# Ledger of designs, part 3: VHH binders against GTPase activating protein homolog 4 (mgp4)

Target 1, 192 residues: GTPase activating protein homolog 4 (mgp4), of Dictyostelium discoideum (Social amoeba) (q54qf4r322to513)
Amino acid sequence: IPIEEIMFKQKSKFPNLDIPYILVLLVNLIKKLDNGMGMKTEGIFRIPGHTSEVNALKKLINEQGEYQFPPDLYSIHPIASLLKLWLREMPQPLIPNYVYDKSLECQSIEEFIVFFKFLPASNQKIITYLAGFLNELVQPDNVVTSKMNLDNVAMVFAPSFLRCDSQDMILANVDREKTLVKLIIEGYLKLS

## First folded at step 1 (VHH)

Design b03 (from b01 with D96G E97Y Y98E S99D Y102T D103S T104P E105Y; framework vhh_7qbe_3)
Fold by ESMFold2-Fast, scan of step 1:
Structure b03 (fold): chain B 192 residues (1-192), chain A 120 residues (1-120)
Amino acid sequence: as target 1 above (192 residues)
Amino acid sequence: QLQLVESGGGLVQAGGSLRLSCTASGFTYAMGWFRQGPGKEREFVASISWSGGSTYYADSVKGRFTISRDNAKNTLYLQMNSLKSEDTAVYYCAAGYEDLWTSPYEYDYWGKGTRVTVSS
């Protein structure tokens, strides 16, 4: 459903939260899993969770509003997959389709910041929140074990930020989409 | 079908404290407190998830009110400290089905309310 509708519906339960609660919930689960060691898991966000486990988590979250993992029932991979899936299934991606081509022209953090200011306010808030999380994820103390550096994280998250609607350009745009997501993560402090 | 019953309201002096309780007739997911003061619309006060791991407060009550729950007793609490005349209202307990995948739903179940009067 559209971001504006999500924010409207959650206002009665979470009046002071200005981003979708599901994002806060999933990010917090990832950060807290296994005493914080989850973020150091090799291949985090690259290794997919099993479809059955992703669907089971989706159901539990829908029914309970939060979920605390039993350590032996679920790995970090289904939670990470669910986060990316929720972003991919939004009616409009975080970088709206109408500015897709323009977004790929950004070559520096400064150019991205100028571009970013023209996005809808709700998209800016969500992108800023995710950029902060991803910036934390790619710190050296996590990367040494996760093997998921800035380039790797940007590559696997590109489909969660952008959608290429031209089938013949999907492969041609892979590196450009990765570059934009790298600018988002690196530019985090200037987005806040 | 699900019934919510509030208790603990009454008259209290400014600067005082009260604890409100709400007992549910069965299982609840997210729960919260709302209030309606004289001549005002109903406003959000505080909410708590089923496990108690997530709590949210209206800015006007942050630092003064604490929401908690005891799932074994199907009971929700609101500890109100440093009460002000502006806190005078009928306080309502609410419970809802928390569908967070697409959007949290509005609260589906409401109690009849308990009156809190804060005198100057």
Scores: ipSAE 0.000, ipTM 0.146, lowest interface PAE 14.0, mean pLDDT 80

Design b04 (framework vhh_7qbe_3)
Fold by ESMFold2-Fast, scan of step 1:
Structure b04 (fold): chain B 192 residues (1-192), chain A 118 residues (1-118)
Amino acid sequence: as target 1 above (192 residues)
Amino acid sequence: QLQLVESGGGLVQAGGSLRLSCTASGFTYAMGWFRQGPGKEREFVASISWSGGSTYYADSVKGRFTISRDNAKNTLYLQMNSLKSEDTAVYYCAASPDYYEFGTLDYWGKGTRVTVSS
């Protein structure tokens, strides 16, 4: 379902949140698990969680409306995989298809902000929130153990920010999508 | 403050059965069982959602153990069948009072000891 409907439905339980609760939940779990060492997990967002565990989490949230998980599902890789999957499965990608080509032409965060300011308010808030989290994730004190630098994180998250509608262009655009996501992560302070 | 009290532990022969119970002093959202064997880290055994619609088991206990709950009594159960010597451990009940909590079952009982002889 569209982001606006998710926001409407969650308002009674989470009146202070301007973004979907599931994003806040999954990001906070990544930060707090393993005694606060979740973001330092080697291969975070690259090493996939087991398919059965990701599907179990997805079922609890989407089919049963439960946000409290079985203890063995409180592990970094399934939760990180679910975060990327949830973003990829949105009806519209965070960077909408109607600005896809223009976004890939951007050579700086300032050029991206021109298009960013015309996106729906919900998309702007979610992109800003995720960019801030991913900027924190790629700080040196996390990267020394995670081995996931800015380039690595941008690569694995590009499909969560953008969706290429042209089958012929998917491979040709991989590096361009990565470059855009790197600009967004590096320049996140300029998004708000 | 939420309190959890486990009962039902004891001595049993290999192949035997035991039922563990855990009673909470107040409302609990999710509940589960963990165990710690001699010289081992605490490990997950089974969990159940508030509605009972979702149950999960460690691979080592699947098909032998059954988790259930009675929300009217604030009580969690673990039916243990076909017990093996490797099931010897202190069994702990854990609970979360609210789904806003971030991945932690913060409330734990003091444990109940299960010894399987063989």
Scores: ipSAE 0.000, ipTM 0.151, lowest interface PAE 12.9, mean pLDDT 83

Design b05 (framework vhh_7qbe_3)
Fold by ESMFold2-Fast, scan of step 1:
Structure b05 (fold): chain B 192 residues (1-192), chain A 119 residues (1-119)
Amino acid sequence: as target 1 above (192 residues)
Amino acid sequence: QLQLVESGGGLVQAGGSLRLSCTASGFTYAMGWFRQGPGKEREFVASISWSGGSTYYADSVKGRFTISRDNAKNTLYLQMNSLKSEDTAVYYCAATWDEYSGLYRYDYWGKGTRVTVSS
């Protein structure tokens, strides 16, 4: 389902929310889980959640548009896995396919900012929101326990930001995609 | 100031059935039932989303208990079937202020209703 359609459908319940509700829900759950220790979980976003739990969460969110957890039902890993999966499964990735090659030409935060301002407004808002979350995630206070530094987070999130349509270039572009996601996370404060 | 009021507790024989109700004085998002048995900590029983479209149950009650809600009446229900002595507890109704809080906290709690299952 396109972003614009998701935003239209959620407007009556969440009129003041300018990004998809599911992203805010999953990010807030990660931040609040384990009495605010969710982001400090070792291997967060690297260690996959159990397939049965991820599928159950995905089904409920897709069917209801409103998802609520009991306190003891799910661990951090299924929620984190679902966040990456939901982004990966969008009809058009956050960095749209039609600008994929252009995005990989960015070599600095400044070049990325110039590129970024030409993206659709909805993509800019979602990327800014996620960049803020990921920038917080990679702070030293979280990394000391999570072991997920900037390079690790950029690597595991690259498939959630970009999708390579050329099978010949998938392996060749892995490092370039990771570099772009690092620029997004590091450049967060300059995206606004 | 939101209030939750439970009703329907009482004494019932093992194998019997009982229906608990919880009425909220206003709007609630996620709602659930928790219980505390003699000498035990409070434990999760069941929860339901605002739309009623998703429900969750503790393994100990799956297949025996059914949670439901009527938003027009601001009322939550717990239908308890095939009751066991282990189900003896004070049952608490709980609700969240918003959709985001169900995993880490419940904002509102009732005073509880006592259920005693005799052999």
Scores: ipSAE 0.000, ipTM 0.178, lowest interface PAE 12.5, mean pLDDT 82

Design b06 (from b01 with D96E E97L S99G L100D W101Y Y102S D103W E105D Y107F; framework vhh_7qbe_3)
Fold by ESMFold2-Fast, scan of step 1:
Structure b06 (fold): chain B 192 residues (1-192), chain A 120 residues (1-120)
Amino acid sequence: as target 1 above (192 residues)
Amino acid sequence: QLQLVESGGGLVQAGGSLRLSCTASGFTYAMGWFRQGPGKEREFVASISWSGGSTYYADSVKGRFTISRDNAKNTLYLQMNSLKSEDTAVYYCAAELYGDYSWTDEFDYWGKGTRVTVSS
């Protein structure tokens, strides 16, 4: 369902939260799981969770908007996969299709900010939140065990930020999308 | 600072029923019941999501106990039926304010407990 509808539904419970609660929940679970070592998990966001486990988590969330998971579904890879899947399945990607080509022309964070300011407020807030989390994820103390550096994280998250609607350009734009997401992660402090 | 107050404990005959209540001083997200019997470790009994749409039970109580909540009154309930001597314990109410809960982990907020004794 659209972000606007999600935000409307959560206002009575989380009036001061300006991003979808599911994102905060999944990020916090990644940080908390494995005795606080979740972000240090080798191949985090690259190694997929089992399809059956990801689908079970998705069903629990969708059935009544419930976010309390049974313990057999609490593991890093399914939860990380669910975060990427939830973003990828949004009706419009975080960087909307109508600014896709212009976003890929950006060579600096300063150039990106020009376009960023015209995005819907919810998209801006989600991008800023995720960029901060991903910047934390790619710090050396996490990367030494996760093996997921900035380039790796930008590559695996590009489909969660952008959606190429031209089949002829999908392969040609893979590196351009990675470069933009890398720029956003590195420059996240300038997004506000 | 969230306060949880349990009530409804007491002495009951085996095969009988008892209803426990727990009132929170403010908003709670997920809530649950835990118990500690004589000479035993604290164990999970049941938990319930904020909406009441998801409930989880320990195998030992499944089919006999029912967890429910009334969010308008900030109150959690545990209906205990077909009580056994093994159910004798101090029952603790637990709560969290946000949904990063693991249902078998310790909750952030706990009551002082209410004693349940099941006699033959």
Scores: ipSAE 0.000, ipTM 0.183, lowest interface PAE 11.8, mean pLDDT 83

Design b07 (framework vhh_7qbe_3)
Fold by ESMFold2-Fast, scan of step 1:
Structure b07 (fold): chain B 192 residues (1-192), chain A 119 residues (1-119)
Amino acid sequence: as target 1 above (192 residues)
Amino acid sequence: QLQLVESGGGLVQAGGSLRLSCTASGDTFSMGWFRQGPGKEREFVASISWSGGSTYYADSVKGRFTISRDNAKNTLYLQMNSLKSEDTAVYYCAAKEYDWSLYGPEDYWGKGTRVTVSS
């Protein structure tokens, strides 16, 4: 469902939250699980969670709410997969299709900011939040164990930020999408 | 729009039993019971997953209350045994619909049914 509808519906329960609560929940679970070692999990966001576990987690989140989650709910991989899946299932990607081509022309974070500030406020807030999380994820103390450096994380997250409308361009744009996501992660402090 | 209707409340003596029902106008996922006693905040009582395979209870009601559901009838039940005066409250039915982006313990609420336990 559209971001605007999500934000409207969650307002009664989370009136002070400017981004979808599901994102905050999943990011916090990744940080908290495995005794605070979640972000250090080898292959995080690259190794997929089992489909059955992802679907079970999806239902549990809808049913229980964060305060009822058991401490040993699931392994990191299903939670990480669910985060990427939720972003990919958005009706419009975080970087809307109408700015897709323009976004791929950016060679610096400063160039990206030129049009970023004209995106819907909700998209800006979500991108900034995720960029901050991903920047933390790719710090050396996490990467030494996870083996997921900036390049790796940008590659696996590109489909969560952007969607290529042209079938002919999908392969040609893979590296360009990765490069843009790398700029966003590295330059996240300049997004706010 | 999902509608929940509670029934089964009333006056009962301490040590007695009551069965509450809640009927939903459509499909739901997890369902639960909450209550609000005189001068108190609304508190969790019990919840049940959509399949009925998982149930959760507040410590104050464990061993006395049993939550169950009949998905064919879109109906939730709360069997209350060994009632105490502190169980006096308005009991609210809550339900989640399938929308994992709107995570939370309850998305929809009934208007409540009053339970009074005389000492």
Scores: ipSAE 0.000, ipTM 0.151, lowest interface PAE 11.9, mean pLDDT 81

Design b08 (from b07 with K96D E97F Y98T D99Y W100E S101E L102Y Y103G G104S P105H E106Y; framework vhh_7qbe_3)
Fold by ESMFold2-Fast, scan of step 1:
Structure b08 (fold): chain B 192 residues (1-192), chain A 119 residues (1-119)
Amino acid sequence: as target 1 above (192 residues)
Amino acid sequence: QLQLVESGGGLVQAGGSLRLSCTASGDTFSMGWFRQGPGKEREFVASISWSGGSTYYADSVKGRFTISRDNAKNTLYLQMNSLKSEDTAVYYCAADFTYEEYGSHYDYWGKGTRVTVSS
């Protein structure tokens, strides 16, 4: 469903929350799991969770408004996979298709910030939230154990931020999409 | 654009050994080897985590093949011992691969290196 519909439906339960609750839930689980060491998990967001576990989590989300998970489904890789998949399956990606080409023209953090201000307010809030999480994820204290540096994180998250609808350009745009996501992560402090 | 270049393939007699190498043009995370024999589908051979702390092998190669990596050289290795005619295939290096359910366009593959085991 569209972001606007998600935000409307969650308003009664989470009136002060400006972003979809599922994002906050999954990010908080990643931070809290393994005694607060979740972000230090080797290959986080790169190593996929088992399909059966990811599907079980998706079913719970679809059936439960409170988004409750059984303890036996609490593991980093399925939760990280679900976060990426939920973003990837949005009707419109976080960088809307109608500005896809313009987004790839950004060469600096300053150019991205100018571009960013023209995005819908809901997209700006979600991107800012995710940029903050990803900026924290790529800090040296996490990377020494996770082995997921800025370039790695930008590559695995690009399909969660952008959607190339031209089959001829998918491979040609790989590095350009990664560059944009790097600008989002690096520019976090200037987004809010 | 990340490039993977395989080397070390060739003709070898059954029972012999070969060492395959794969050099990446940049940093990689997880790496692995796949192979495709004549008239067969591409199959998994072995994979290794970035730290080298986790390795996984197809049942058909366990005890005969050893995967390793040198991160300082951006190079992946496959030591193949006790080669069998069934090991005849084009061997492909893969980096940052993932399951198709997640539809990743960021998976990288080399062009392959041919291994022929005669008997």
Scores: ipSAE 0.000, ipTM 0.110, lowest interface PAE 17.4, mean pLDDT 81

Design b09 (framework vhh_7qbe_3)
Fold by ESMFold2-Fast, scan of step 1:
Structure b09 (fold): chain B 192 residues (1-192), chain A 122 residues (1-122)
Amino acid sequence: as target 1 above (192 residues)
Amino acid sequence: QLQLVESGGGLVQAGGSLRLSCTASGDTFSMGWFRQGPGKEREFVASISWSGGSTYYADSVKGRFTISRDNAKNTLYLQMNSLKSEDTAVYYCAAVRDYEWGTYSPSEYDYWGKGTRVTVSS
């Protein structure tokens, strides 16, 4: 369902939260799992969770959002996969299709900040929140065990930020999309 | 800060029943019951989602214990039936921070009560 509908439905329970609570829940769970070592998991966001486990988690969230996960589904890879999948399956991508080409023209953090201010307020808030999380994820103390540096994280998260609607350009734009996500992660302090 | 207070513990004969309560000083998300027997580590007993729609139990208590909550009263319950001597322990109420889901691990819970003692004799 659209972001605006999610935000409306959560307002009574979470009046002070200005982004979808499911994103905060999944990020916090990743940080807490494995005795606080979740972000240090080797191949986090690269190694996929088992399809059946991801689908089970997705069903719980979509049908009963307040439900917590069953103990046998509490593992990093399915939860990390679910975070990427939830973003990828949004009705509209975080970088809206109508500005897709313009976004890929950004060559610096400064150019991205100018572009970013033209996005809808809800998109700006979600991107800022995710940029902060991803910036934390790529810190050296996490990367030494996860082996997921800035370049790797940007690559695996590109489909969660952008959607290429032109079949002819999908392969040609892979590196450009990665470069944009790298700018988002590196520039997070300037987003708010 | 959030405070949790357990009550309802006591001495009971094997095969008997007890109902534990835990009152929170404010709103909570996922909540759970843990227990610690003599000379043992704190172990998972049961957990419940905010809405009360999802519940999870340790295999040792499944079918005998029922976890429930009353959000209007900020109160968590554990109905214990068919009690066994191995259920003897101090029972702790636990809660997670806002915007978090609790798992079966004690390390994932942020708030804890002081515990209530349950002794099952046979």
Scores: ipSAE 0.031, ipTM 0.450, lowest interface PAE 7.0, mean pLDDT 85

Design b10 (framework vhh_7qbe_3)
Fold by ESMFold2-Fast, scan of step 1:
Structure b10 (fold): chain B 192 residues (1-192), chain A 118 residues (1-118)
Amino acid sequence: as target 1 above (192 residues)
Amino acid sequence: QLQLVESGGGLVQAGGSLRLSCTASGDTFSMGWFRQGPGKEREFVASISWSGGSTYYADSVKGRFTISRDNAKNTLYLQMNSLKSEDTAVYYCAAGLDYSYEIHEDYWGKGTRVTVSS
């Protein structure tokens, strides 16, 4: 379902929320889990959650919403997996396919900001929100226990931001995609 | 079935301070405080996201009131400083579904009365 349709459908419940509710829900679950230690979980976003738990969580969110959701019902890894999966399965990736090559030419935060302003407003808002979360995730206080530094987080999140249409270029573009996501995370304060 | 219980209201002199508490019977997402003064409609006071990372205040209370929460205790707080006669109201706790919007009320508590004398 397109982002514009998601935003339209959630407007009656969340008229002032400018990003998909599910992203906010999952990010907040990660922050609250394990007595507020979710972001400090070793291998967060790298260690996959079990498929059955990811599917059960997806069903629960669709049926009950956040109001009735006990955050201790699920471990951190299924929640983190669902966040990446939901982004990866968007009809259009956060960095739209037709600006994919142009996005990979960015070599600095300044160049990325110029590129960023040409993205659709909805994509800019979601990227800014996620950049803020990921910027917090890679702070030293979290990394000492999570072992997920900026490079690690950028690597595992690249498929959630970008989609390479060329099978021949997937391996060749791995480092370039990582570099772009690093610029997004590092540049967060200049996006907001 | 979520229940919200407010406490901490009372009579206080202008310039004084009070701390309000609201305890939820279960998990809540965003939470906030509203108030209703004599002969007035209910108005927004402050809200806080589930993580505590975002707070929002009405212009009339900004700089004087501080909202906070303790998720381990399912408790919301409102520290009220430099109280004015205009702050006289019944204060209500509300639970919402999301932190990044203007608070949307899913449930209200019964309220706690605050009276500020001149």
Scores: ipSAE 0.000, ipTM 0.098, lowest interface PAE 16.3, mean pLDDT 80

Design b11 (framework vhh_7qbe_3)
Fold by ESMFold2-Fast, scan of step 1:
Structure b11 (fold): chain B 192 residues (1-192), chain A 120 residues (1-120)
Amino acid sequence: as target 1 above (192 residues)
Amino acid sequence: QLQLVESGGGLVQAGGSLRLSCTASGDTFSMGWFRQGPGKEREFVASISWSGGSTYYADSVKGRFTISRDNAKNTLYLQMNSLKSEDTAVYYCAAHWYKSGLTYPQYDYWGKGTRVTVSS
């Protein structure tokens, strides 16, 4: 479902929210789950949640709009998997396809910031929100237990930010996509 | 760390109404009400999401009880109508975080409870 449609549908329940509520819900679940221990879970965003648990959580959120008692969740992994899946299944990726090649030309935080300002306002807001979350996730306090450093997180999130539509370039662009996501995470404090 | 304090319990006649309140010392995730009757296990009554937009109720209280929250006051409410003698219990306010390795969410924060006695 397009971002505009999601924003329109959520306006009555969340009038002050300027990004999709699903993202805020899932990020808050990860941050608050097990009194903050979710962010410290080994292999977070790398270890997949079981398909049945991801589907159950997706159904619960779609039917009720929010997570609450008494849903059955065994671990952080289904929530983390659903966040990546939701971003990956967007009709347009966060870095729109029409600027895919241009995005991969960025070699510094400063170059990314210039590029970033030309993205649609909705994409900028979502990227800024996610960059803040991921920047927090890769802090030493979390990494010592999660073992998911900046490089690891950038690698597993690249498909959630970008979509390579050229099959012959997928393997060639893996490192370039990872580099861009690293710039997004590292540059967070300079995003608006 | 987080403290939950219930109030509003007391003695009430069957068919009457009572409003319970629970004040948290800080912001909570989702919250709920549980109860334990004489000689019984603690059971779920109602829950509410952090935004207040979603609620769950036990079948035994549907249509009679209403859960709500005021996040500005860090307060949870339970409006209890058409009370029955079977509703006699100690009512506990709960806020939860999921605990790793469990097949069902466990509850991390509990109040000390407030007693409700429904006299016929």
Scores: ipSAE 0.000, ipTM 0.180, lowest interface PAE 11.0, mean pLDDT 80

Design b12 (from b07 with K96R E97S Y98L D99Y W100G S101T L102Y Y103W G104H P105S E106Y; framework vhh_7qbe_3)
Fold by ESMFold2-Fast, scan of step 1:
Structure b12 (fold): chain B 192 residues (1-192), chain A 119 residues (1-119)
Amino acid sequence: as target 1 above (192 residues)
Amino acid sequence: QLQLVESGGGLVQAGGSLRLSCTASGDTFSMGWFRQGPGKEREFVASISWSGGSTYYADSVKGRFTISRDNAKNTLYLQMNSLKSEDTAVYYCAARSLYGTYWHSYDYWGKGTRVTVSS
């Protein structure tokens, strides 16, 4: 469902929250799980959660509107997989298709900011929030254990930020999408 | 409901050291220190991510101040070394809620603790 509808539906429970609560929930679970070692989990966001567990979490959110998961589903890989999947399955990607080509031509965060400022406010807030989280994820303290450096994280998250509408260009644009996501993660302080 | 309580402020001579503490009544996300000197706007001092894996400092304090946290005690620290008269200010502890909206903004604030650096 569209971001605007999600925001409308959460207003009664989270009136001061201006991004989807599910994103805040999943990010915070990743940070707190395993006695605070979640972000240091080897292969985080690369190693997929079991399909059955990811689908069970997805059902709780979509069918029941629940944000309290069964204890056996509080595991890093299913939660990390759900975060990527939820973003990937949004009706419109975080970087809208109408700026896709322009975004891929950016060589710096300053160039990206030129059109970032004209994106819907909800997209700007979500991108800024995620970029901050991903910047924290790729710090050396986490990477020595997770083995998920900036390049690895940018690669696995690119499909969560962008959606290539051309079958002919999917393979050609893989590295370009990764490069853009790297710029966003590195330059996140400039997005606010 | 969440309360932040600062402690450790006081009078210290230039070149001296102080350690500020901030205890939260519950779980917090990212945390930071801000200060407001006489006749000045509130300014950022330092911040720390939930895990402690990322720290950020204002240029004016980098190399002199160290931010740290103890999540088991729900406590944030600011170790202040090589203090200057320009560091005289009320220091505020700030915390991001685990259910807060923005990565870069703070939801909860303490009442502040006064630091006076004499020449």
Scores: ipSAE 0.000, ipTM 0.118, lowest interface PAE 15.9, mean pLDDT 82

Design b13 (framework vhh_7qbe_3)
Fold by ESMFold2-Fast, scan of step 1:
Structure b13 (fold): chain B 192 residues (1-192), chain A 120 residues (1-120)
Amino acid sequence: as target 1 above (192 residues)
Amino acid sequence: QLQLVESGGGLVQAGGSLRLSCTASGDTFSMGWFRQGPGKEREFVASISWSGGSTYYADSVKGRFTISRDNAKNTLYLQMNSLKSEDTAVYYCAADTPYEYLSDWGYDYWGKGTRVTVSS
């Protein structure tokens, strides 16, 4: 379902929220779980959640308007996996395909901002929100235990930001996609 | 600041019933009941989604307790049947707002509690 339709549907419940509620829910669960230590979990976003648990959470989200999960499904790895999966399964990637090649040519956040400002408002808000969260995730006090530094996080999140539509270029573009996501995470304050 | 006020607690004999209520001063999203017995840590009892379409219960209360809500009245209910001595606790209402973080365990707003004592 397109972002604009998600935003329209959630307005009656969340009139003050300008990004999809599911993103806020999953990010906040990651922050609150394990007595506030969720972001310090070793291998967060790298270690996959069990397929059965991720599918159970995905089913609840897809079949219900309210996102109430059974407490036994509140584990870091399934929640983190679901966040990446939800972004990857969007009808259009956060960085739309029509700017894919141009985005990969960016060597600075300032160059990225030139076309970022012309993306749909919803995409800009989601990218800004996620970049802020990921910037927090890669701070030294989290990385000491998580072992997930900026490079690691950028690599595992690249498929959640971008979608290569040329199968011959997927391997060639891996490092370029990672580099762009690193620029976005480091420069998130400039996106607002 | 959102305020939650519980009511309906009291003394009841084992096998009896009580209905707890919790009234919110403003908009709520996910709501739940927690309890803390003498010398124990606070534990989850039941939760309900905003629409009432999803409910979850601790194994110890499944089949005996029913959570429900009336959004027009900003009120949460817990119908407690077949009460046991181990149900003796202070019962706390918990809520998130539509504008804040949501978690079954990490609710941002809490009431001061209502005491339930089950004799025998």
Scores: ipSAE 0.000, ipTM 0.223, lowest interface PAE 11.8, mean pLDDT 82

